# Ledger of designs, part 7: miniprotein binders against p81326

Target 1, 226 residues: p81326; the task's number for its first letter is 1
Amino acid sequence: MLHFGGFIMEINHISKILEKEREEYIRNKVEEYLKQGFSKDDAVNKANQSWRTYIGHRIQDVIYNLLKKFLKDSGLKVTTDKALNNRNLPEELDKVKRLIAINYGEYLFLPDADVIVYKVENNDIKIIAIISVKNSFRERRFETTYWKLKLKESPVTSHIKVFLATPDKDNEISYKCPNGKPKKMRIILEYELDGIYFLKEDFEETEKAKHFGKIVEDIIEISKKL
Below, E stands for the ipSAE of ESMFold2; O stands for the ipSAE of OpenDDE; V2 stands for 0.75 times the mean of E and O plus 0.25 times the DockQ between their complexes.

## First folded after the chat (miniprotein)

Design t31 (at its last read DockQ between E and O 0.73; V2 from the best seeds 0.00; counts 0 for: pae O 1.6 > 1.5)
Fold by ESMFold2, last read:
Structure t31 (fold): chain B 226 residues (1-226), chain A 87 residues (1-87)
Amino acid sequence: as target 1 above (226 residues)
Amino acid sequence: SEEEIREKVEELAKRAEESKDPETVVKIVRRLAEVAEESKDPELVRKIIRELLKIAEKSRDPEMVFEILLLLWMLLFEAWRKREREE
């Protein structure tokens, strides 16, 4: 009796719908770029890059809305790095921004985080976790690891958990040793990050590599310890 | 009452398929999602998910498709969490 857990057919149907959307998007973008005078090869490359950005933002929106909904009853708040980059920040978000900023000598920058979870206690803000959302690992594949290491360098930010959420459709990090050989990307990401959460069923589960469905309870448990 | 709810879901799904008005379809999609969120019947939730998938598959509007996909992911996540608690 795993009626809710047995949604394989529905998940496959979602994948089919997404593939249809990808094909239509790319076709339209290739036509657009060809009209601008790009070669066929350049138009295809640009269209694929455009899709990766587009679908990445859509997945981020899903994760943001999901966490916002399921964490609110635990007194946890959720924001995004996009919201923190706005010039007119409410006082609360301005404090969040200051608490995650990284010092680079004469410059102060936000880590590249997609979703940020925090709580407010007695007018004090505590950052709980940041979640980086990666649709694929074609480019900037260790960016999340870099930000975790930078956050660990300061006592003020060393408690912040850094998670990666990914569909990993191309199986770039789904298994540690897929052919008996260590997969460098999976090994390093799992070692350095506090967790990897897969938006699919087919992956090697470990203490740190889990189904995305576990992320809410993990965040709640962490928040109780802070 | 449960049977009445199932009949209402089937009626809503039929109206969504027959409707040419995007605003009507969006309202139906959100109403179906609300019924699924409030339901404790796993078979009804699965039926609603499948009806939402049919609507998304037929849509030519990417914004409608991704609105439905957002709702679907929310429902699947909630269903997955309920499974984990029972285990």
Scores: ipSAE 0.678, ipTM 0.879, lowest interface PAE 1.0, mean pLDDT 86
Fold by OpenDDE base, last read:
Structure t31 (fold): chain B 226 residues (1-226), chain A 87 residues (1-87)
Amino acid sequence: as target 1 above (226 residues)
Amino acid sequence: SEEEIREKVEELAKRAEESKDPETVVKIVRRLAEVAEESKDPELVRKIIRELLKIAEKSRDPEMVFEILLLLWMLLFEAWRKREREE
């Protein structure tokens, strides 16, 4: 109990720090946009959008670094779609890129893959999981679902697990049926994806919806079956 | 010794609070995180987390704040995982 209380307190403290940073960031950006001649409302909207982008990248970096660190001892490797966008890739990453590619006839495209987990065994690469990181569901709500469905269509990629990681600050998908009203987004995402991992404590846990802390173990377990 | 480590942590934390040099603060923050990662003492880890939080709260550099937050998340995640494995 004491350890959980302490952990919650620290999470709350981090949240307070982040909120302070948000407020300062927004204030500074609003001032910048006002100086550029935008209206107050436009300045606020642009500042908020800028913050969402900014914090989204930071959360992605956190998740990437966490997974990279904690999967390392299991011999699992981590990369990102951004790392795969290079023209000159190391052989290993070039193989990873090919193994996550989705066929559109004449063209191959990569799914959105904020984090890609793979293993190398006997010089063979096996893709284990793709993790999509979403801070907000205001934009492209079903994009991760689309990629999961597309990956299922090929025997080359059908085994790849697709996970969503989110702090879900606005409680958009934390609960399935709050107040008896179904949250369409939560239900669909949980149904279509292999799992949802929450970077928060206050959510409805299910077989597929778990605390982010479990993602490492789940990935390791999946990796053993491949 | 564990006592020496605790004293060192306190010294580092104090130096970070008193420092006006961002590079010094970063170095201290990273060192504190390393100590916490290597520690088997949950109380020491908690102490380091608290000190890192204080440093983050006082920081005026958003990049520094996020670096500290990253480290904090890593430490908290590790602590959580250790607990879940022991239960």
Scores: ipSAE 0.331, ipTM 0.720, lowest interface PAE 1.6, mean pLDDT 87
ESMFold2, last read: ipSAE 0.669, 0.675; ipTM 0.870, 0.870
ESMFold2 (binder alone), last read: mean pLDDT 74, 74, 74; pTM 0.670, 0.671, 0.664
OpenDDE base, last read: ipSAE 0.328, 0.330; ipTM 0.718, 0.718

